# Ledger of designs, part 8: VH-VL binders against o94451r108to261

Target 1, 154 residues: o94451r108to261
Amino acid sequence: YSRPFAPVVHSRIRFRKSPFYDILEQFNAPFVVPACVGTRNTISFSFHVTPPALSKLLNDPKQYRVYLFSTPSETIGFGNCLMEFPTPQMELRINNQVAHANYRRLKGKPGTTNPADITDLVSKYAGPPGNNVVIYYMNSTKSYSVVVCFVKVY

## First folded at step 20 (VH-VL)

Design u1
Fold by OpenDDE, fold request of step 21:
Structure u1 (fold): chain C 154 residues (1-154), chain A 117 residues (1-117), chain B 107 residues (1-107)
Amino acid sequence: as target 1 above (154 residues)
Amino acid sequence: EVQLVESGGGLVQPGGSLRLSCAASGFTFSDYYIHWVRQAPGKGLEWVAYITPYTGYTRYADSVKGRFTISADTSKNTAYLQMNSLRAEDTAVYYCARWSYNAFDIWGQGTLVTVSS
Amino acid sequence: DIQMTQSPSSLSASVGDRVTITCRASQDINNYVAWYQQKPGKAPKLLIYKASSLQSGVPSRFSGSRSGTDFTLTISSLQPEDFATYYCQQYDDLPYTFGQGTKVEIK
């Protein structure tokens, strides 16, 4: 394998605090999921599980998870960002496997969407194949920013 | 036999550059995190950087950010540490080490880098 | 950064002695601690991982334990080949950090 070497600098998205988990680390720079109306769009990005995170996932799997977060890009500058996916009908794939999550918020209740638990699909290995995210979506009226985070669950 | 072998150390003046190599054998290089850890003469151990050879992701200690670059060539099972703008405080034995998810289980013999005018 | 405060910095002991080295983490790091032995002119050698798991090939006289943020390496009966410097290491977070080291010398 031959991979390009580039420093990874992340811009941390500040999500609203949850009583159910703490975000410990953000694995990727926010990936922009652009608005798309009328046609299907596909985005793809990779993320890296750090050695400390991997140690925890392997040694204490009940305490740590990997979640995929999404929020409207326009809200990032305000902090305390709320979970919202580009569309309820999106398809999320982690390492070519379909992730199952509820991407729909409760009617009239912003911030009721939960992050997608992708822990079981994440490669817990420093070698191949790595970790890749693919999102298939249609009819998203605004831009979203997506990040994969390492969390401690309570 | 599983082993790591460092090379490239030597004497260099402040502001100079040096490139260290870490040759791996006896294991699948791309399956592990490879780290550099240094030890100043008569001092303790200091983590420097790591790379995932397969993906190329890297992290650095604050003390070397912007000056050191860790890289890897999977075709050669070799990791590298390019050190630029060297300082006297960079003087140390530099070890490459394999991270086995819970510890550094394999270490090279180390290569000495001396930064002095 | 997470600090690992190791003590003592040095100790003198005789063959057959029980030796105890301690590291205190600056925060809760669970059991994500490793211990290494280093002899002069040599690379560190892994002894213990996950605070108390003995690395394969390491003599059973070495053991590790945890109490909160206190981690202890114990050599139950010091052997001639055990005179060396020992280091603890945390791997709860980056940067990985080591204790200052403990030199075990002949009394």
Scores: ipSAE 0.908, ipTM 0.965, lowest interface PAE 0.5, mean pLDDT 95
Fold by ESMFold2, fold request of step 21:
Structure u1 (fold): chain C 154 residues (1-154), chain A 117 residues (1-117), chain B 107 residues (1-107)
Amino acid sequence: as target 1 above (154 residues)
Amino acid sequence: EVQLVESGGGLVQPGGSLRLSCAASGFTFSDYYIHWVRQAPGKGLEWVAYITPYTGYTRYADSVKGRFTISADTSKNTAYLQMNSLRAEDTAVYYCARWSYNAFDIWGQGTLVTVSS
Amino acid sequence: DIQMTQSPSSLSASVGDRVTITCRASQDINNYVAWYQQKPGKAPKLLIYKASSLQSGVPSRFSGSRSGTDFTLTISSLQPEDFATYYCQQYDDLPYTFGQGTKVEIK
């Protein structure tokens, strides 16, 4: 059934579509990475893998992946958000392990930055120790919103 | 022995409340997703809710969202289902079940909840 | 929600017969189907997971298969202890949903 009209709450980030993957599920509410110029900052948050997603990660690991996405917070709610990391001067850790990703953005080429594939660092287990993201960064001139998503890769 | 044991079922009036317990033994409860699945008398199975006891994350079927709350106490290896604003259509045997990533592999024997005036 | 349409609702068969029960999913769910057996007054018991994988301790006369969105549970030679109701379950997405059940009666 339909609900009465209400303003859309933009709790999910709508990224520009990619021919290389489909975003199936967002595991966390958008987490804000504040602007930080001339100093260092650290943020952390947790996410959890739902039962259907975990089944797929365990059964079909070539086709189902976990990606970390980022986009300027100011663009959320407009749709077709572009993948962009806060700064090349950052380190992403998933469960205390360094993730390897290309944090650079090419001038004049929006949408050229890939999300981070963090699948191999994610705990594929309902129990301890859980899943934790830590971002160490500096010199981000904007506020960014970060989400961890379950994706199907083609 | 690996087992789940439900308790707390009974007869309750419409609009009433009831709290079910699911006690686990023989395995570490916080290592698994724990679900509630119900079966109305003479009818099929309906998924109700799950909890990840270690992290506390939950999700509910639309038919019970806002009325039922699932929780866990990992020190007691026990999950709970708080059932409020009960309706006649909530009458069922309530099972707790362990999700083993591809199936419900351990089920309790169930506890009957009857909602009638 | 993903619907699982199970058929038949009931059947009668003799000991030794080959019995086939089918479920159709309302959308592509890959192999994410489990099958359960339930005897009167008892909790369901897992038979098959991932559409075709036999659970440990389940007799080899039980098998599962998939063709597209159609899933089949087969009992190759029915035994008296196989009197029960059988359910399919999809686990591609929440809410997890079950077929309406197939009651198997032994002649």
Scores: ipSAE 0.617, ipTM 0.862, lowest interface PAE 1.8, mean pLDDT 89
Fold by OpenDDE, last read:
Formats: sequence, structure tokens, C-alpha cells
Structure u1 (fold): chain C 154 residues (1-154), chain A 117 residues (1-117), chain B 107 residues (1-107)
Amino acid sequence: as target 1 above (154 residues)
Amino acid sequence: EVQLVESGGGLVQPGGSLRLSCAASGFTFSDYYIHWVRQAPGKGLEWVAYITPYTGYTRYADSVKGRFTISADTSKNTAYLQMNSLRAEDTAVYYCARWSYNAFDIWGQGTLVTVSS
Amino acid sequence: DIQMTQSPSSLSASVGDRVTITCRASQDINNYVAWYQQKPGKAPKLLIYKASSLQSGVPSRFSGSRSGTDFTLTISSLQPEDFATYYCQQYDDLPYTFGQGTKVEIK
């Protein structure tokens, strides 16, 4: 069995409001994706789907999703954080499955990046194997903070 | 037969400690959320905490945070509730219950914890 | 926290009577409500989940319904074994919360 999850008080990242979804819950404490230039880096973390969230995902799948959010770590303290991934060429895996998302923002237009919809890759089960995130990346000059959130979509 | 059996209840003085056990049988323990729910004498039901035995993730009611610890041993199919700094208001029958995504479908018989001087 | 205001706290009924128990949620919680029956000295027993889904093995005289934030448990024809205390529970958010309970007594 997996190692016990260490109870932590989650520091919530305050993202800019979207007209397309509401963030209902943050599943993990912000995970730092360090800056990395030249050599490819890999980070990994696990997150937990709470019973209420899981119930909603199972009963009302059209209304609820699981998104992966990213923002520069330096912006967290200011709130109203904008979506930005470490690099457009990153690879995101959820439970060893590649997530397909557009990690690129429009040129000259910050905040145009959408969170990655990872709902279909998330284990909707209380038992093994759990939920694991892996990010492969390189040539990121800043550190980023990544969180998995439970959202209601409109 | 699917079953949960609580044990470890008893009389304890305020400020004391007690550890409850919840033994599961008849189902795959690690596949479920396991919760504790308590009921003060003559009162209603109060959610206390839950654990995912496989990952060890836990959440607590505010009324017990910092004092109670829920844990699980998958090798024994047993969940535990370590209760420290017990108060009179913690007096209750403590139930462990299996959560099946929409409800508590399996409950133990409960174990009585009495906190009194 | 989400409050579940249950009513009435107690009621007296006779065998064969139609009994209705109501819980009002403090906010929109969709249909994420369960109902339980508890007899003295026993653990609660699941009756209804998802507001209106009957748990397997539960008699069809039990039913649940939702109207906005109002949830109702109905016993179409009360049987002798139905005299007990009933609780609603929301599972829209943590902490899970229960109604205060309704004791159904013999008239």
C-alpha cells in the first residue's frame, strides 16, 4: 500500500474568476515546479479526491470536472492569479496517462491559458491506486505552483 | 457478511485518552472511505472524521481537530480513533461507518465513550 | 457548515398512516441527501440515498423526494417495525451534517 498521506493545511491559491467554471475545492497543497534550464526535470505528487467531490463526479459528471491549475509561484501572494504553465512543451501525466491540453498562452495576452482538464484521467475510486500527477518539463526560467482543483462548470 | 465492529469504549476522566478500534470484515477495506460518527446520549448524529485506508488521507470535524487522530491498518482491516484531551462533550456512542459514495451503508454497533470526573 | 433543519422533532402515528418527515438544507445541495432509520440501542440503517433512491432491501413504502432545498422522507403506510428515529444527512460538503432527528412514536 501507498505511504500515508501527511495531513497538511492547504494554502489555497486564489485564481482569477472564470465565467466558465467555479473552483469548489483544492485537492492538494501547492506543489512547486522548480525552474529548470537545460536539463529536463520531472516532478511528481499525489492528490486526494474528497468524498463529496467524488460523489459529485460520479452522480453528476456533466456538471463537475477536475482541473489542473498552474501559476508562477511569485504571483501567489497577490491573489487573482493567472493560469500559466511552466512551458508549452511540457508533458502532463495523470496516473501514467498522458493528459492532452494546450499549455500555450496567446502571445502578448496573459491569462489566456486554460487549466488542464484531467477529469477523465482521475481515478474516481476510494481505493488503489489513488491519483498521481507527473510533469515532465525543461527550459522553465521561473518556478510555478501547481494545484488540482474540483470545479463546477457552466 | 459485511460487518464493522467497534471496540475500546469505556469510562475516562476529562483530559484523558482513549483509543477506539473498528474491525472490518466481509469487504475490501482499502476500497472505501471509513468514517467515525458519534452520538451523544439522547442526541443526534455528528460526523467526526474519515480516512482513506489505502492512502491515509484524513479529515476531521472542527470539534475534534487537534485532539483526535484517525488511522488505519490495512493489514488488519482495522481503523482507529485515538482520542486525546477528552472532554465531557465527547461523551457519545462512537460508530464507524463505511461510505459508499452516496451514504453510509454499513455501520458498526457502536462503542460507548463516557468522559466524566 | 451546511445545516439540515429537520421537522418535526417527533410525531405520533398509527399503523397504516402516511408519515412525512422533512429536512431543509441551509443552501442548495442538489440531491446529495441520505436518510437513515435508527432504533433504540442500534446503529443507524440506510434507507434512502441521492434524495430519492431506495437502498437495496428497504421496503418500498419508504420513499424520498426533493423540492429545491426541501427533502422529504415518506412512509406510505406505517408498519409496526417503522417506529423509530429518522435522520437526514447531507453529503454535499464536509463536514457531513445530519438533521436533528424525528422520533416516530405509536399514537
Scores: ipSAE 0.912, ipTM 0.965, lowest interface PAE 0.5, mean pLDDT 95
Fold by OpenDDE, fold request of step 21:
Structure u1 (fold): chain C 154 residues (1-154), chain A 117 residues (1-117), chain B 107 residues (1-107)
Amino acid sequence: as target 1 above (154 residues)
Amino acid sequence: EVQLVESGGGLVQPGGSLRLSCAASGFTFSDYYIHWVRQAPGKGLEWVAYITPYTGYTRYADSVKGRFTISADTSKNTAYLQMNSLRAEDTAVYYCARWSYNAFDIWGQGTLVTVSS
Amino acid sequence: DIQMTQSPSSLSASVGDRVTITCRASQDINNYVAWYQQKPGKAPKLLIYKASSLQSGVPSRFSGSRSGTDFTLTISSLQPEDFATYYCQQYDDLPYTFGQGTKVEIK
């Protein structure tokens, strides 16, 4: 069997700088989460952990994490993008395991949402099963772009 | 015995194409990153590309990007390097190597590619 | 790209000598360095990984150390089979890069 080849280099979303972490690498091209009103929707995509990132995750697990980021698609062109998830009631699964994160922003304070730490659910292995993201959501009035990033935490 | 065996090297004219093969045995091929590393005659080592055979993800050195394609067939436990638009500076022994998260722990014997008019 | 500046390019030594090879990284790469030995007509052989971890089956006379961005491979007592070319490699980031190599020749 031969599988389709996927490039590792992708267009990077520029998120607002955080004092708590630095984004070192983006593992996937921005995946669009379409607006969905009145109905439930499901999106799915895969991402690749590069050899350098995997080495760091295995050798220095206290310094490196894998975060899932989300931002309104309409804001990508402006840079300094803010974290915002499609809906607070969404369900995020990494490799069929439910990720627990707070998808809500503080009232009246945009950009206060933190990325989802999915490090413990990510396969730190070059072989099967790979890494897959599934998002279940409904009542999202905007389109969002989602990326998985390799980060150094402080 | 864990082993990688390269083949397909030879003499090619500039602008020509060549396809190298790397046959793996003694380990689960789909569990590892497989890389190509080349060494020009009398020179050092240069990383070329890698593939994750299970998923098909790849990355290339800038020197070969757009000209070389790394691929893998898990059913055959074989990785490939399709080399197009070959240049004189591509002349080298080409090694395939298994990456074990901290180093290349298994190397093939290498196959010589000579690009000359 | 990360440069690995290896020195010296060559050295002559006798059996029993202490040999030291150095590689300087162009930036902070933590301890993500491997060392290889290569004999003529042969593929590289892994000696050290993670800057100072000895690969299984490699003689204890080989050792690796780190000081900042300087990495050192040491052969405590050179043996006849150790005459070869040695390479450092960084794996902090892609592309992976190697030092220029150090040829250890018999004096």
Scores: ipSAE 0.908, ipTM 0.965, lowest interface PAE 0.5, mean pLDDT 95
Fold by OpenDDE, last read:
Structure u1 (fold): chain C 154 residues (1-154), chain A 117 residues (1-117), chain B 107 residues (1-107)
Amino acid sequence: as target 1 above (154 residues)
Amino acid sequence: EVQLVESGGGLVQPGGSLRLSCAASGFTFSDYYIHWVRQAPGKGLEWVAYITPYTGYTRYADSVKGRFTISADTSKNTAYLQMNSLRAEDTAVYYCARWSYNAFDIWGQGTLVTVSS
Amino acid sequence: DIQMTQSPSSLSASVGDRVTITCRASQDINNYVAWYQQKPGKAPKLLIYKASSLQSGVPSRFSGSRSGTDFTLTISSLQPEDFATYYCQQYDDLPYTFGQGTKVEIK
């Protein structure tokens, strides 16, 4: 038995434009990754790949990707948000598979972090298992907002 | 045989409610997007909503948001469309259709909903 | 929303005729277009997907093509069973939208 979901109005995070991709759709409302010092924390959320996005991923895989974005929560209201992950030592799992990405920015250069390409780990089916994100982290001194987005790459 | 069968249509007054059913057979129901598409008498096709039966994610056309609810029972291989606050313009044959990533490849026979005072 | 402007709304043709139906998208939607045939009192039937891919079981006289935002369904030689209403559909974005339909009638 599947319960219907109420319409979800996503608070779209406006990231700084990239010459390498365009964000076409945000799949989930920003998920808050709270600050955590000392003890390890774990967050989890699900996202949905829409039929149009899935069609594109299947038909034109070279043009479309699914990225996981992160930015400090405090910056969301200002737009032009920069990519930054809670900690460079975090572990990201998509559908129980470890995503490999560089979560560290260049020293002294904000906004040099790339979103995590999770395309290959995302389920490209309407059926099971769905899509779930798990982030393991510790020693994050501030709150971050995480979204999964459908992008067109150039 | 892959099949979708709609039921539940009928005559209802404006402001009334109606629940449509779409029974699936011959395929794994939970593996597909299930959509509702309607067609007013003598008119074209209008997408209404879809559901991912396995996860329960849904989307609606603006014309029915807040009034219609699409749902699914995977144990019964059935999708539903709960229609509330019905309007005359909701009068249509309602089809459920299976989305196969590039098109609606399977359609039900449709069920007529008539909203009239 | 993406509009699919279909033309003509109706046409008269004879058996054996070449029939062309056009659908113009309001924006670039790549090749994410499907075509359906609908006969009176029946549900739509899938003919073409991805603008030009013929659905399994559909006669080869049906074909689809794309030129920019213009999509064309062609029936190379109209058969008696082809008299019906045809619809294009875009699936580039939600909401999915259909053309107004083209009724192919007997001349």
Scores: ipSAE 0.912, ipTM 0.965, lowest interface PAE 0.5, mean pLDDT 95

Design u1
Fold by ESMFold2, last read:
Structure u1 (fold): chain C 154 residues (1-154), chain A 117 residues (1-117), chain B 107 residues (1-107)
Amino acid sequence: as target 1 above (154 residues)
Amino acid sequence: EVQLVESGGGLVQPGGSLRLSCAASGFTFSDYYIHWVRQAPGKGLEWVAYITPYTGYTRYADSVKGRFTISADTSKNTAYLQMNSLRAEDTAVYYCARWSYNAFDIWGQGTLVTVSS
Amino acid sequence: DIQMTQSPSSLSASVGDRVTITCRASQDINNYVAWYQQKPGKAPKLLIYKASSLQSGVPSRFSGSRSGTDFTLTISSLQPEDFATYYCQQYDDLPYTFGQGTKVEIK
């Protein structure tokens, strides 16, 4: 009559380091994109740009960027996570504009996928309408966790 | 024309509560980050908290986290600072201030909160 | 938390003097520094933002500069209305933090 341990809920995702950028801040708690095989699904969530991040985005937009990251939910808490999108059959929209990123991964080469640079689609404004993410997708065999991060590029 | 006006300060016993108001005029309140900054008598400035009135997102200094709550009513162009479990160290003039992406460009005149037995 | 070490804590000067106030940040904060003037019983007033940009309506005798993590406010020719307390403020990260203040007094 024993029950399993309560699951650990992660408030952050640690991605492996890149020589091309530093992750400075995570703008949202990891949002789950559920597995979806043989059907289509849509998820949406919002994120908040903090006052220091907004100052930097407005003053130094070449050096400071906003990236969307994704990783299989199952890998969180077991070391540094690799960047991987849920499926190549997806569309990412930021504030109702299509983000153009390479969602495909190379077979046998995990972690070769770049995060999506969504900076130019992010509202750089404290007021309306805010910042919204929508993902349309199909044929994701795993659950993924998605975060929008503030980064410094080198 | 553009201004912020604080109100609600006063004398409170330790452990007591007080609610400050920050009324904005001459600008659209929900377009900006609104902050509270305090200054103990004869001392320097200390950042307390901010709110994004449009989204309701807030952050707090560690010294007040769990005791103070910032909120906003966009229909009244007003922010609030609910101060609970007040301590002597919370004695200060409390300013609300508008953050304009690179500075606090508009400050209220402040409201004094005194926490004393 | 980013510490802003401001010096001096006070100074005495005469009208017409060149006055220099410094702040040192505990880490690289780029240009994300603002300077404020505060007179007794009044709210702070913005002078400089982004380390060196002069706020509209502020006299040109005020200037700001940066060298690495050292930031300087300069008053090129002190006027009677400039006797006040001055604060630097970093806005590289929350919590936003201020220097301890520099009181500029009449000699």
Scores: ipSAE 0.603, ipTM 0.856, lowest interface PAE 1.9, mean pLDDT 90
Fold by ESMFold2, fold request of step 21:
Structure u1 (fold): chain C 154 residues (1-154), chain A 117 residues (1-117), chain B 107 residues (1-107)
Amino acid sequence: as target 1 above (154 residues)
Amino acid sequence: EVQLVESGGGLVQPGGSLRLSCAASGFTFSDYYIHWVRQAPGKGLEWVAYITPYTGYTRYADSVKGRFTISADTSKNTAYLQMNSLRAEDTAVYYCARWSYNAFDIWGQGTLVTVSS
Amino acid sequence: DIQMTQSPSSLSASVGDRVTITCRASQDINNYVAWYQQKPGKAPKLLIYKASSLQSGVPSRFSGSRSGTDFTLTISSLQPEDFATYYCQQYDDLPYTFGQGTKVEIK
């Protein structure tokens, strides 16, 4: 029997819990970062900050942060996902500024990577220019899905 | 002077449709969240929906989801509320309001929508 | 949804009286409460934001406070222009919700 490959679309990603933060909201539908071997690729997408999240980011910036999460696309829908960046050969830019995060992963040690804290690069306005993510990368052997989340930190 | 002015209210039969406008002056409304809040006659305030005009993102109260659509035309400094499948319980004065980061700081004077046979 | 239970529904008071209106949130909402005044036939007017911060141009006889999930609007000495209906509003999460209102009437 021959069946067409059906695309899998998930509206959210459930990550394994952390004692260091609670995920309160996803700002975007998971955005796919396709596998890319032996060449360079660029993806970009936008996210928006909701009115309650903006209030909290402006009033209580020590407790409320914006984190960028990533996980292999194939794992979504099959339990709690672990944080993993597509490749250490990547650059993350938020609103055209480089975000500094540790993209390294320990081989055979999933879940050892922290999400990127991008809070200070997020535009805290309802108006222009909005919030844009650009990822430049190469040598990602899997497809990844990326979400920007509003979090409370402890 | 900073101002919001609603228009488009009126009498409509149940199941009917109506489109409200919210025109901003004295500020660039695409810099703000714009909300609709309604008040049934003799009753309190109920949040209806918001739009981020610059990005087009919207959220709706459950009571109107699937029937109302909020939109914006930034070139006209105007937001819209398209109301479909109207019911008697939608009868209210509809306010548009500007959300600053801690409050509704600017309100229009409202436009009355009456849904009756 | 976060419920805001406002009390009293109405009260009668004289010019010069101290008036207290209370709003209870159904869960912890930090300080994310605003208070509005509404006169008949008019739009609401912002008085207090962030539970206790006075909006610019609002008389200092108005004040707001918080104790846990209980929020209070106080008018220290009621003036003739203060006879109106007052609403609390939470903005901790969508949908934003309002108390049912407190009508302050002249005795």
Scores: ipSAE 0.673, ipTM 0.876, lowest interface PAE 1.5, mean pLDDT 90

